# VHH binders against f1rkq4r372to572, part 19

Target 1, 201 residues: f1rkq4r372to572
Amino acid sequence: KQMVRVLERVCTTLLGLEDQLNALDRAAGDGDCGTTHSRAARAIQGWLKESPPPASPAQLLSKLSLLLLEKMGGSSGALYGLFLTAAAQPLKAKTDLAAWSAAMDAGLEAMQKYGKAAPGDRTMLDSLWAAGQELQAWKSPGANLLPVLTKALLENAEAAAEATKNMEAGAGRASYISSARLDQPDPGAVAAAAILRAILE
Short names: E, the ipSAE of ESMFold2; O, the ipSAE of OpenDDE; V2, 0.75 times the mean of E and O plus 0.25 times the DockQ between their complexes.

## First folded at step 11 (VHH; framework vhh_gocatamig_d2)

Design m1 (at its last look DockQ between E and O 0.89; V2 from the best seeds 0.00; counts 0 for: pae E 3.6 > 2)
Fold by ESMFold2, look of step 11:
Structure m1 (fold): chain B 201 residues (1-201), chain A 118 residues (1-118)
Amino acid sequence: as target 1 above (201 residues)
Amino acid sequence: EVQLVESGGGLVQPGGSLTLSCAASGSTFSDHYLAWYRQAPGKKRELVAGITSGGYTLYADSVKGRFTISRDNAKNSVYLQMNSLRAEDTAVYYCAVGDLWSYEYDHWGQGTLVTVSS
C-alpha cells in the first residue's frame, strides 16, 4: 500500500514541476520535458484509479516501465522503460534495502550500456548515478541510520543535477550546442532528482 | 534536412505478415533512438516499438511476440517485422528518430497505412 502513496507523491511532484522542466528543456531541446513528465504523471494517476497496482515491487516496476513507454511520449519513456525493466530484476527474489540498491545499480547499468552514456555527459544519469553511489550503504546492516543515508542521497542527487549546468553535453543532440548555451541544469537530471525526493521524503 | 520515408504498408489478411521499412536521408542515425508509432482512426498516436542506439528493444504490450524492430545503421534504416497481424493492428504507422538524451523526437515520417481485413 505504501507504493501507491509513493507513486501519488511522485505524480504530484512532477505536475508541480511542469513549467520549470519545460524552461530548462528550452536550453537544449523543444521545451517539452515538463509536459512529457506531466503526461506520465497523469497516466499513472489514471492507472491507479482504474486498477489495483501489483503488490510485488518487481511487477510494479515492470508495469510502470510499460506504462511510461506507451504513454509518456518523447524518448523519456524509453529511458525510464529500460531503467525500470532492469531495476525490476533484483527485486524478484527479495525486497529488502540491499535489493533496492541492486535495483538502482541494474537500472544505471542498463542506461549506460543501452543508451551509450556515462556520468559527466550532462544527462539524467548524472543525478541517478550520484544517488546510486549513496545507495551502496543500503547493502549493509544498519538500517537505523536510514534517515541520515536518505538525506545524503537526496543532497548528492540534487547537487549532481545542479552541476550538470557546467558540463558539456557528451551524448545526444545537446552535444551540438556550445557550452554557453548549456548554462542551466539538464532537465532530465532535475526531474530524476525530484522523483527521488518524492520517493524517499 | 533530415527526411524519413516509410514503406511496406498495405492490405493484409488476419494472421498475415508485413515488413515496414523507414529510410533516412540527410543524417547518420547510429547514435539515435528509433521508434515506430501507429495511429488508428479516432485514436491517439501510440508507441509500437523502439530501439536504442545500444540495441535495446522496447515493445508495446499489445505487439510483444508478434512484432520485431531492428535497425541497419549502414543503410540509415529501421524496420518493423509484423507477424500474426490482427484487425486491431490496422493503423497508419509512423517512424520517428530522436536523441534519447535530449528527451525528444527530432523527426517523424509521413506514415504508411496498414490495413488488416478479410
Scores: ipSAE 0.354, ipTM 0.709, lowest interface PAE 3.6, mean pLDDT 82
Fold by OpenDDE, look of step 11:
Structure m1 (fold): chain B 201 residues (1-201), chain A 118 residues (1-118)
Amino acid sequence: as target 1 above (201 residues)
Amino acid sequence: EVQLVESGGGLVQPGGSLTLSCAASGSTFSDHYLAWYRQAPGKKRELVAGITSGGYTLYADSVKGRFTISRDNAKNSVYLQMNSLRAEDTAVYYCAVGDLWSYEYDHWGQGTLVTVSS
C-alpha cells in the first residue's frame, strides 16, 4: 500500500506539471514534454486500478519499464524504460540503501552508455546523476541519517535541474543548433527532480 | 528536408515472416534513436521496437521474442524482422527517428501496411 501511495503521488505530481513542462519544452522542443509525462501518469494510474503493483522492487521497476515504454510514447518512454530496466537488476538480491544506490548507478550507466550522453549535457541525466552521487556517498550512513540524506539528495537534484538553464546542450534537439545557449532549464531534468521529490518527500 | 520511407509490407499468412525497412534521407541518423510503431484499425498507435544509437534494443511485450529491430548506419536505415506473425500483428507500421534526449520523435514515415491473414 505504501508503494501505491508513492506511485499515486508521482502521478499527481506529473499531471500537475504538465503545463509547466510543456512551456519549458517550447523553448527548445515542440512543447509536449509535459503531455508525454501526463500520459505516463495516466498509464500508471490505469495500471494500479487493474491490480496491485508487485511487492518486489525489482519486479516493480521492470513492470514500470515496460509500461512506460509502451504507453508513455516518444523517446522519453524509451529513456525511462532503459533506465528502469537497468535499475531493477541490483534490487533482485537486496533492497537496502546500498542496493538502491547500485540501482541508481546501474540506470545512470545504462543511460550514458546506450544513450550516449553525460552529466552536464543539459538532460534529465543531470538531475538523476546529482541524486545518484548523494546515494553513492551515503550508501553506508550511520544511524538516523536518512532524513539528512533525503534532504541533500532532493536539494542537489533540484539544483542540478535548475543549473541546466546555464548549460550548453550536449544532447537533445538543442545540441544541433550551433552556439545555442538556452536560458531555461531542461524539461526532462525538471521532471526527473520532481519525480524524485514525489518519491522521497 | 528529411524523409523516412518504409517498405516491405504486404500480405502474409499466420506463422509467416516479413522484414520491414525504413530508409532515411536528407540527414544522417547514426546518433539518433530509431523506432517502429504500428497502428491497427480502431486502435491507438503503439510502440513495437526501438534501438538507441548505443545499440540498446527495446520491444513491446507482445512482440518480444518474435521481432528483431536492427540498424545499418552506413545505409541510414532501420529494419524490423518479424517472425511468427499473428493476425493481431495486422497494422500499418511506421518508422520514427529522434534524439533520445529530446524526449520526442523528430520525423515519421508514411507507413507500410502489414496484413496477416489466412
Scores: ipSAE 0.697, ipTM 0.860, lowest interface PAE 0.7, mean pLDDT 93
ESMFold2 (binder alone), look of step 11: mean pLDDT 79; pTM 0.799

Design m2 (at its last look DockQ between E and O 0.88; V2 from the best seeds 0.00; counts 0 for: pae E 3.4 > 2)
Fold by ESMFold2, look of step 11:
Structure m2 (fold): chain B 201 residues (1-201), chain A 118 residues (1-118)
Amino acid sequence: as target 1 above (201 residues)
Amino acid sequence: EVQLVESGGGLVQPGGSLTLSCAASGSTFSDHYLAWYRQAPGKKRELVAGITSGGYTLYADSVKGRFTISRDNAKNSVYLQMNSLRAEDTAVYYCAVGDLWSYDYDHWGQGTLVTVSS
């Protein structure tokens, strides 16, 4: 169905970005961010071949949270696990657009609280937070403008990911290298923006 | 360079308990994500538990309710309390440290063997 197609698109996107994300990661890290995200994509693909995903969004996000935690093999799995577990909660009772905006808010709050980072620290939060700012409009009526809101969300997230190239690292391995700008975007922010595009386009 | 040293492994009977420790030298852990992984003979290394710098704990389904991860930042240490041990918990246990926002692990310990056998 539609959710299987979305998940496959996310997986294809991440597999296609492996080399780019690894190259970005080498600027401030070990160069394996892309490999870790490819591992996640392959785990999801394997899961989908084994069984259909839950139809309930809350159950889907909860299952993805555990799958990524156990199969990504990098600390990225904890980040996505934190986000997805929190995001699943508002979706247990309702699955309308406002509930999805609340899910994003919950995931962002968990990442900031338990990961001890904020927007501007040059992390994947920069692109996700930018998307969350645009998602606030989903809590208001005006569903006939959804294509415009989706475009704004994706553009804002992608611009925020690009803007991390101009930031000093406030968290992450890059904070141990230089106080100067790294002149390349954060690989996590790039990955997050690409995932959002794969989901929403 | 950061070095991670695990200890506390050994032979224990099913239903028993062990506490694993991992101590770091060379830097402090206080801002890091800490995890325990294990690798059984002939199998891939798998996550057991993790704990974020903000104190959020994460567990693989197979150990939830039986294992508890904790950290002591003042001692640069992470611990794994393992209760109700089963034969399938037999593995070499590794600690790992990473920066959550760098999206991978920086350092791994050399491992400590846990054998659960009657």
Scores: ipSAE 0.356, ipTM 0.709, lowest interface PAE 3.4, mean pLDDT 82
Fold by OpenDDE, look of step 11:
Structure m2 (fold): chain B 201 residues (1-201), chain A 118 residues (1-118)
Amino acid sequence: as target 1 above (201 residues)
Amino acid sequence: EVQLVESGGGLVQPGGSLTLSCAASGSTFSDHYLAWYRQAPGKKRELVAGITSGGYTLYADSVKGRFTISRDNAKNSVYLQMNSLRAEDTAVYYCAVGDLWSYDYDHWGQGTLVTVSS
């Protein structure tokens, strides 16, 4: 039930951000970032109506990967797909904080390797990478430090998203236009940070 | 002007094999994500396979183990090897190109018909 609630919160968040993300994307792209993420949200909602999600985090991420690839569509579906597929692997053995940190790292490495982007390229990778750095730093904290970690992770992810407004684009459609035209944050980075908040709040 | 042109479609018997090709012109797509989609009569267009610029391949569950996507950057082309074809694989197949970090595809081909029938 907890996982279902988390997924529902992610979906609600993405649906609520559709117009904002499209607006951000119109500034540097073709204005479909919000629409594609809404498609993902609706796909997840439809999936949850059919059956409960897997209990195993590894299985959950694998199923989500396939779902987004097939139902979200577009290149973004593929991007999330490869991230989630990689992230699922470390979670097969354990599901503690260290395993989730490893999951994030695996996903980030896959995005960089196969997507040919890096932190600082003004993409969703910036937000996710910021979050991953916090997980790495705190992968073995005391129990009382978990709330502090969560707060720091979210703040840094959101700050990273905002910081993309001052970055030169190294990937995405924004990379095909002058950096002088880029004065807003990357919609992918904003979406990624919002997803993290929906998951961790 | 960017164009994608599919070829290789045709009639094949169940269990047969077919190779689709998609050639791009007007621009180079060595750094782009390439994908194959298909649309059967009365159904929505669906993802078949994708390949990133880094060589990562993705497949729909229905074609996994039977279809193989590959790319040749020197020829600015993407291919779909289809083995063990089934009647339900009958569809118009489309190639698509896009930046992996740009959410959706930039260009689509006109499609090539694949008919699997005895």
Scores: ipSAE 0.736, ipTM 0.872, lowest interface PAE 0.7, mean pLDDT 94
ESMFold2 (binder alone), look of step 11: mean pLDDT 78; pTM 0.793

Design m3 (at its last look DockQ between E and O 0.01; V2 from the best seeds 0.00; counts 0 for: pae E 18.0 > 2, grease 24.8 > 24.2, placed apart)
Fold by OpenDDE, look of step 11:
Structure m3 (fold): chain B 201 residues (1-201), chain A 118 residues (1-118)
Amino acid sequence: as target 1 above (201 residues)
Amino acid sequence: EVQLVESGGGLVQPGGSLTLSCAASGSTFSDHYLAWYRQAPGKKRELVAGITSGGYTLYADSVKGRFTISRDNAKNSVYLQMNSLRAEDTAVYYCAVGDLWDYEYDHWGQGTLVTVSS
């Protein structure tokens, strides 16, 4: 039940951001990033109406990966599918903080390796990477302040998203545009940060 | 001018095999994400397979284990090996190219028809 609520919150968030993300994407893309994410949200909502999600986080992420790959469309579906498939692997054995940190790292590594991007390239990787750094820091012994971690993680992810407005694009369509024309944050980074907030708030 | 041209489609019996090819011209796509989609009559276009510039492959659940996507950067081409074909695989197959980080595809081919029938 808790997982369903979280997923519903993610969907509501993405649907609410459709116009904003499209507007951001018009600056450096084709203006449909928001619409693509809304399609993902609707696909998830439809899935939840058919059956409850898997109880296992690993299975959940795997199912979400397939769903987004098939229903979200565009290359974004492939990107999320890639990330979620990798992230699911460390969660097969455990679901503690260390396992989630490893999941984030696995997803980030897959995005970098197979997507040919890096933190600082003005993509959703920037937001997710910022979040991953916090998880890595807090999985160490003695770090058991979850509310503080959550706050720090979200603030850093959102700050990273905002910081993309001052980055030179190293990947995506924006990489073909002069940096002088890039004065807005990357819509993918904004979307990723918003998803994290929807999950963790 | 960028063009994608699919080939290899045709009529095949159930259980048969086909190899689709997509050749790109006008630009080099060695760093791009490449994908195959299909659209059956009365149905929406759906992903069949994708391959990233880093070599990661993705498949729709319905074709996993039967279809294989590959790319040849030297030939600026992407391929779809289709084995154990079924009637439900009947569709127009489209090649697509895009930057993985653009969220959408940049270019589409005109499609090639695959008909699986006894």
Scores: ipSAE 0.474, ipTM 0.766, lowest interface PAE 1.0, mean pLDDT 92
Fold by ESMFold2, look of step 11:
Structure m3 (fold): chain B 201 residues (1-201), chain A 118 residues (1-118)
Amino acid sequence: as target 1 above (201 residues)
Amino acid sequence: EVQLVESGGGLVQPGGSLTLSCAASGSTFSDHYLAWYRQAPGKKRELVAGITSGGYTLYADSVKGRFTISRDNAKNSVYLQMNSLRAEDTAVYYCAVGDLWDYEYDHWGQGTLVTVSS
């Protein structure tokens, strides 16, 4: 009910992006980002086939975290797992927009602290960080005009994903690769922005 | 009753600048979301820019880098600085006030016409 539709939309989105994400990953990485996210999507689909998802958002995020840690693997699986475990905590008592903003903040903090990444490192964190900064407005003025705020959140996250194509000039991480060869966006950041759009549409 | 009064519209050359103002009378809007909308002939009203009570701003893609929204809560006013104006910016511009917990705005101004032509 509603949550199953959102999860299936996320899974369908990731499965549809597999070839594109792998192509982006081959340009600057080892070419398996799309395959890794498709593995996660198939694990989620398999889980939904055998069990109804928990109704509580906190319980749902905790179960997804365990599933991704076990089935997805790799650094992406670890980063998503860290994010989801931390994000579940603020949602235990309430699920209003302020609680979702706090959940985003907690997840981002965990990824930075335990995932050893920061904004500008050309990772999925870049898209999520941009979304988290937009979510801060939700705490201050109260949750009104959600379509406008949702559009701004998605646009900022998607722009941040696209901007990763230029981050070697600003971040200095690709010391072993020519900056001219990294003119494509980071596949992890693209995937994170696509997940957010699937959730919020 | 609250009234929103827009001002600053007029005729301007392409590439020119205008500053629109919107002042509220009859109530304060220091804790509300403020926005500028515009409506060109034959088109639906569209969002141009918005600003939250905390100062976070949003812009339509067509005006990013050219328009700047700002607010002065002490003067109960919101502003739209429009630079590098183009013919497609010709429209009636409306000020709107709303609560972020509602999809609809509480009040709209009557509008001010901006015409960009040679």
Scores: ipSAE 0.000, ipTM 0.115, lowest interface PAE 18.0, mean pLDDT 73
ESMFold2 (binder alone), look of step 11: mean pLDDT 79; pTM 0.798

Design m4 (at its last fold request DockQ between E and O 0.85; V2 from the best seeds 0.00; counts 0 for: pae E 2.6 > 2)
Fold by ESMFold2, look of step 11:
Structure m4 (fold): chain B 201 residues (1-201), chain A 118 residues (1-118)
Amino acid sequence: as target 1 above (201 residues)
Amino acid sequence: EVQLVESGGGLVQPGGSLTLSCAASGSTFSDHYLAWYRQAPGKKRELVAGITDSGYTLYADSVKGRFTISRDNAKNSVYLQMNSLRAEDTAVYYCAVGDLWSYEYDHWGQGTLVTVSS
């Protein structure tokens, strides 16, 4: 099934990034971001072997939200939980491209509101927000432009992830790190951009 | 340096209630994500509930509707109200604190044992 292929591609991508994400995480953390995302990938793989995934996108995102919340072992699970729980809601009634754009909007709103962050704070939100801006075009008809819009979305998300290397940590990290720039991309932003590419490519 | 101390564990009959507490020393919770995890015998440590610094709560599916996480920033404390306890809730319960956007927990408590048995 197409959903299983996408999830397997996401898992393969995350497992392949473990060392890179850990290296990026050492700039402001304990070097575990890659390991945490690999744990998420292995949990998803195990889930896919043990049971059929839900056919409904809303049920799928809700199940993934709980799986990541429970199994990732870091606060990344709470972040994905916030995002995926909110993103599932617009998909309960419709699953067209506009509904997926609304799902992204809902997830972004939850991260900003409940995580107390905004674009520019050097977080995974930076890459997701950049993708969300491009996803607004999906609310309009024009599916024959989808390859161009997908390319723009991925390039914008990846550029936003890279740009976090020039940002000061503006969310949460103020209690542990001075306002100095870290000169490295945020590992969460890099992971989020890679996940989006695995989904859409 | 932050130290976390859990309390409130013990032996409870099925259907009973317990309140777990976790207090911090050395620093404040007010801008942190707080969570309760549990580890049953032979299982990996898994999330039970979390609460953001904005007060938004997250629950594992198995405890939703039965457990309530709360925080009291003035007392540097996080709580887990556990109602309608079942044998499957038997585990060592840990509190954890971290910066939500660092993707990791900074500190863990030593754990408090909850046993649900007749």
Scores: ipSAE 0.495, ipTM 0.779, lowest interface PAE 2.3, mean pLDDT 84
Fold by OpenDDE, fold request of step 14:
Structure m4 (fold): chain B 201 residues (1-201), chain A 118 residues (1-118)
Amino acid sequence: as target 1 above (201 residues)
Amino acid sequence: EVQLVESGGGLVQPGGSLTLSCAASGSTFSDHYLAWYRQAPGKKRELVAGITDSGYTLYADSVKGRFTISRDNAKNSVYLQMNSLRAEDTAVYYCAVGDLWSYEYDHWGQGTLVTVSS
């Protein structure tokens, strides 16, 4: 039930961001990034109506990977597919904090490896990578203040997303235009940060 | 300027095989993500398979083990080998090309019809 609530929150968040993400995407794209994410949200909602999600986090991420890959309709579906497929692997054996940290790292690594981009390229990697760094910090002694750490994680992810507005694009359509033309954040980075907040808040 | 042209579609019996081809012209897409989509009558367009520039492949769950996507950068083409075809595979198949990090596809083909029927 808790997982369903989280997924529903993610979906509600994405649906609410449709216009904003579309507006951001018009800067360098065709202005449908928000619509694509809304399609993903509706696909997830439809899936949840059919059956409860898997109890295993690994199975859940794998299922979501396929769902987004198939239903989003944009190349972002492939990116999420790459991330979630890889992220599911460390969770097969364990589901503790270390496993989730490893899951984030695996997802980030897969996106970088097969997508051939890196943090700092003005993509959704920037937000996700910022979050990953904070998850790694949770492994340090004294990391007992989870609410404080969660807040820091989300703030850093959102800050990273915002920072893309002043970042030279190293990947994506924005990389083919002058950086002087970019004054808005990357819609993928904004979406990624919002998803993280929906999951962790 | 840029054009994607699908070919290889047709009528095939259940259990049969078919190979789709998509040839791109007007630009080179060796560093782009390539994908096959399909749309059945009365249904939404869905991803069938994708392949990154490095050759990493992604498949819809319904076609895993039956379909294989591949690319030939020298020919600026992408292919879809379809085996063990089923009636539910009947659809118009579309080729698409895009930059992963653009979150969208830059170009689409006009589609090729695949009909699986006895």
Scores: ipSAE 0.850, ipTM 0.938, lowest interface PAE 0.5, mean pLDDT 94
ESMFold2 (binder alone), look of step 11: mean pLDDT 79; pTM 0.795
OpenDDE, look of step 11: ipSAE 0.680; ipTM 0.863
ESMFold2, look of step 13: ipSAE 0.338; ipTM 0.703
ESMFold2 (binder alone), look of step 13: mean pLDDT 79; pTM 0.795
OpenDDE, look of step 13: ipSAE 0.617; ipTM 0.842
ESMFold2, fold request of step 14: ipSAE 0.447, 0.418, 0.391; ipTM 0.749, 0.735, 0.724
ESMFold2 (binder alone), fold request of step 14: mean pLDDT 79, 79, 79; pTM 0.797, 0.794, 0.795
OpenDDE, fold request of step 14: ipSAE 0.816, 0.791; ipTM 0.904, 0.910

Design m5 (at its last look DockQ between E and O 0.89; V2 from the best seeds 0.00; counts 0 for: pae E 4.8 > 2, SAP .674 > .668)
Fold by OpenDDE, look of step 11:
Structure m5 (fold): chain B 201 residues (1-201), chain A 118 residues (1-118)
Amino acid sequence: as target 1 above (201 residues)
Amino acid sequence: EVQLVESGGGLVQPGGSLTLSCAASGSTFSDHYLAWYRQAPGKKRELVAGITSGGYTLYMDSVKGRFTISRDNAKNSVYLQMNSLRAEDTAVYYCAVGDLWSYEYDHWGQGTLVTVSS
């Protein structure tokens, strides 16, 4: 039930961000990033109505990967599919903080390796990478500092998303337009940070 | 001007095989994400397979084990090998190219019809 609530919160968040993400995407894209994420949200909601999600985090991420790949559309579905497929692997054995940290790292590594992008390229990697750094740093805490970790993780992810407004594009359509002035954050980075907040708040 | 041209479609019996090809001209797409989509009558367009610039392949569940996407950067082309074809694979198949990190496709082909029927 907790997982269902988390997923519902993610969906609600994405649906609420549709116009904002579309507006951000009009600056350097075709203005449908928000609509694409809303489609993902609706697909997840539809899935949850059919049956409860898998109890295993690894299975959950794998199912989400397939769902987004098939239903989200655009290249976003491919990116999330790639990330989630990789992230599911470390969670097969354990589901503690270290395993989730490893999951994040696996997803990020897959995005970089197969997507040919890196943190700092003004993409959703920036937000996710920032979050991953916190998870990695805190994967073996000496005390119960989960609230502090959560706060730091979210703040860093959101700050990283915002920071993309001042980055030179190293990937994406904006990277191919020499005359393009980027003064808004990457919609993918904003979406990723918002998803993290929806999951962890 | 960028153009994508699909080929290889046609009529095939159930259980048969086809290879679709998509040739790109006007630009080089060695660093781009390439994908095959299909649209059956009365249905929405859906992703069939994708291949990243890094060589990662993605498939819709119903085609896994039957379809294989590949790319030849030297020929600026993407291919879809379709084996064990089923009636439900009947659709117009479209080639798409885009920057993975643009979250969208830049160009689409006009499509090639695949009909699987006895």
Scores: ipSAE 0.603, ipTM 0.832, lowest interface PAE 0.9, mean pLDDT 92
Fold by ESMFold2, look of step 11:
Structure m5 (fold): chain B 201 residues (1-201), chain A 118 residues (1-118)
Amino acid sequence: as target 1 above (201 residues)
Amino acid sequence: EVQLVESGGGLVQPGGSLTLSCAASGSTFSDHYLAWYRQAPGKKRELVAGITSGGYTLYMDSVKGRFTISRDNAKNSVYLQMNSLRAEDTAVYYCAVGDLWSYEYDHWGQGTLVTVSS
């Protein structure tokens, strides 16, 4: 029940950002980032109408990975597929907060290794990596700090997304755009930060 | 100017095999995400398989275990081994290349027809 609510919140957030993400994408790409994320949101909504999501978090992330790969289109589906497939592995045995932190770490490692990118390259990895650093606290005792840690995670991810406006693109075609064209944040990083807020808010 | 040329299509019986290849000229694949798409008559073009610059492979659910994507950066080529072909695999198959982190494909091939019949 609560998983359906979270997924719907993510979908609503992405649909609301379509025009903004497309505008940001025109600085370094074809202007389709918002459209591909809206396509993902509609695919998730359609899936939820036809069946309940899996109860297992590992199965949920694996199903989302396949759904996005098949329905999202563009290379964005491959990016989320890399992340979600790897993130599902630590969740197979345990689903506590430490396992979710490990899931984030696994997804980040997969994106860096198989996507050949690093933090600082002006990609969606920048916001996700910033969130991952804050998630390390979830491996420790001290659950009374969780509201403060959640706020810090979201603020760090959003700040990292904004900071991509100051970065030179280091991966792919975007790396060849002049510094004047990079005065706006990376649309993928903005989308990733917004997804995290929708999940944790 | 980048050109992508697919080959290896044809007519096969159900259960048969084909190997598709796609070669690029004018640029190299080494840092690119490579994919195979297909389009059956009257349907939207859909992803079949993809392979990242780091070697990670991605497959649509209906082809897992039957199809294998591979790349050879030295030959500037991507391949799709298609086994246990079914009638629903009938389509024009296209290769595509793009920068994974720019969220888009840059170039598409002209397509090669695969027909699985009888």
Scores: ipSAE 0.251, ipTM 0.639, lowest interface PAE 4.8, mean pLDDT 81
ESMFold2 (binder alone), look of step 11: mean pLDDT 78; pTM 0.790

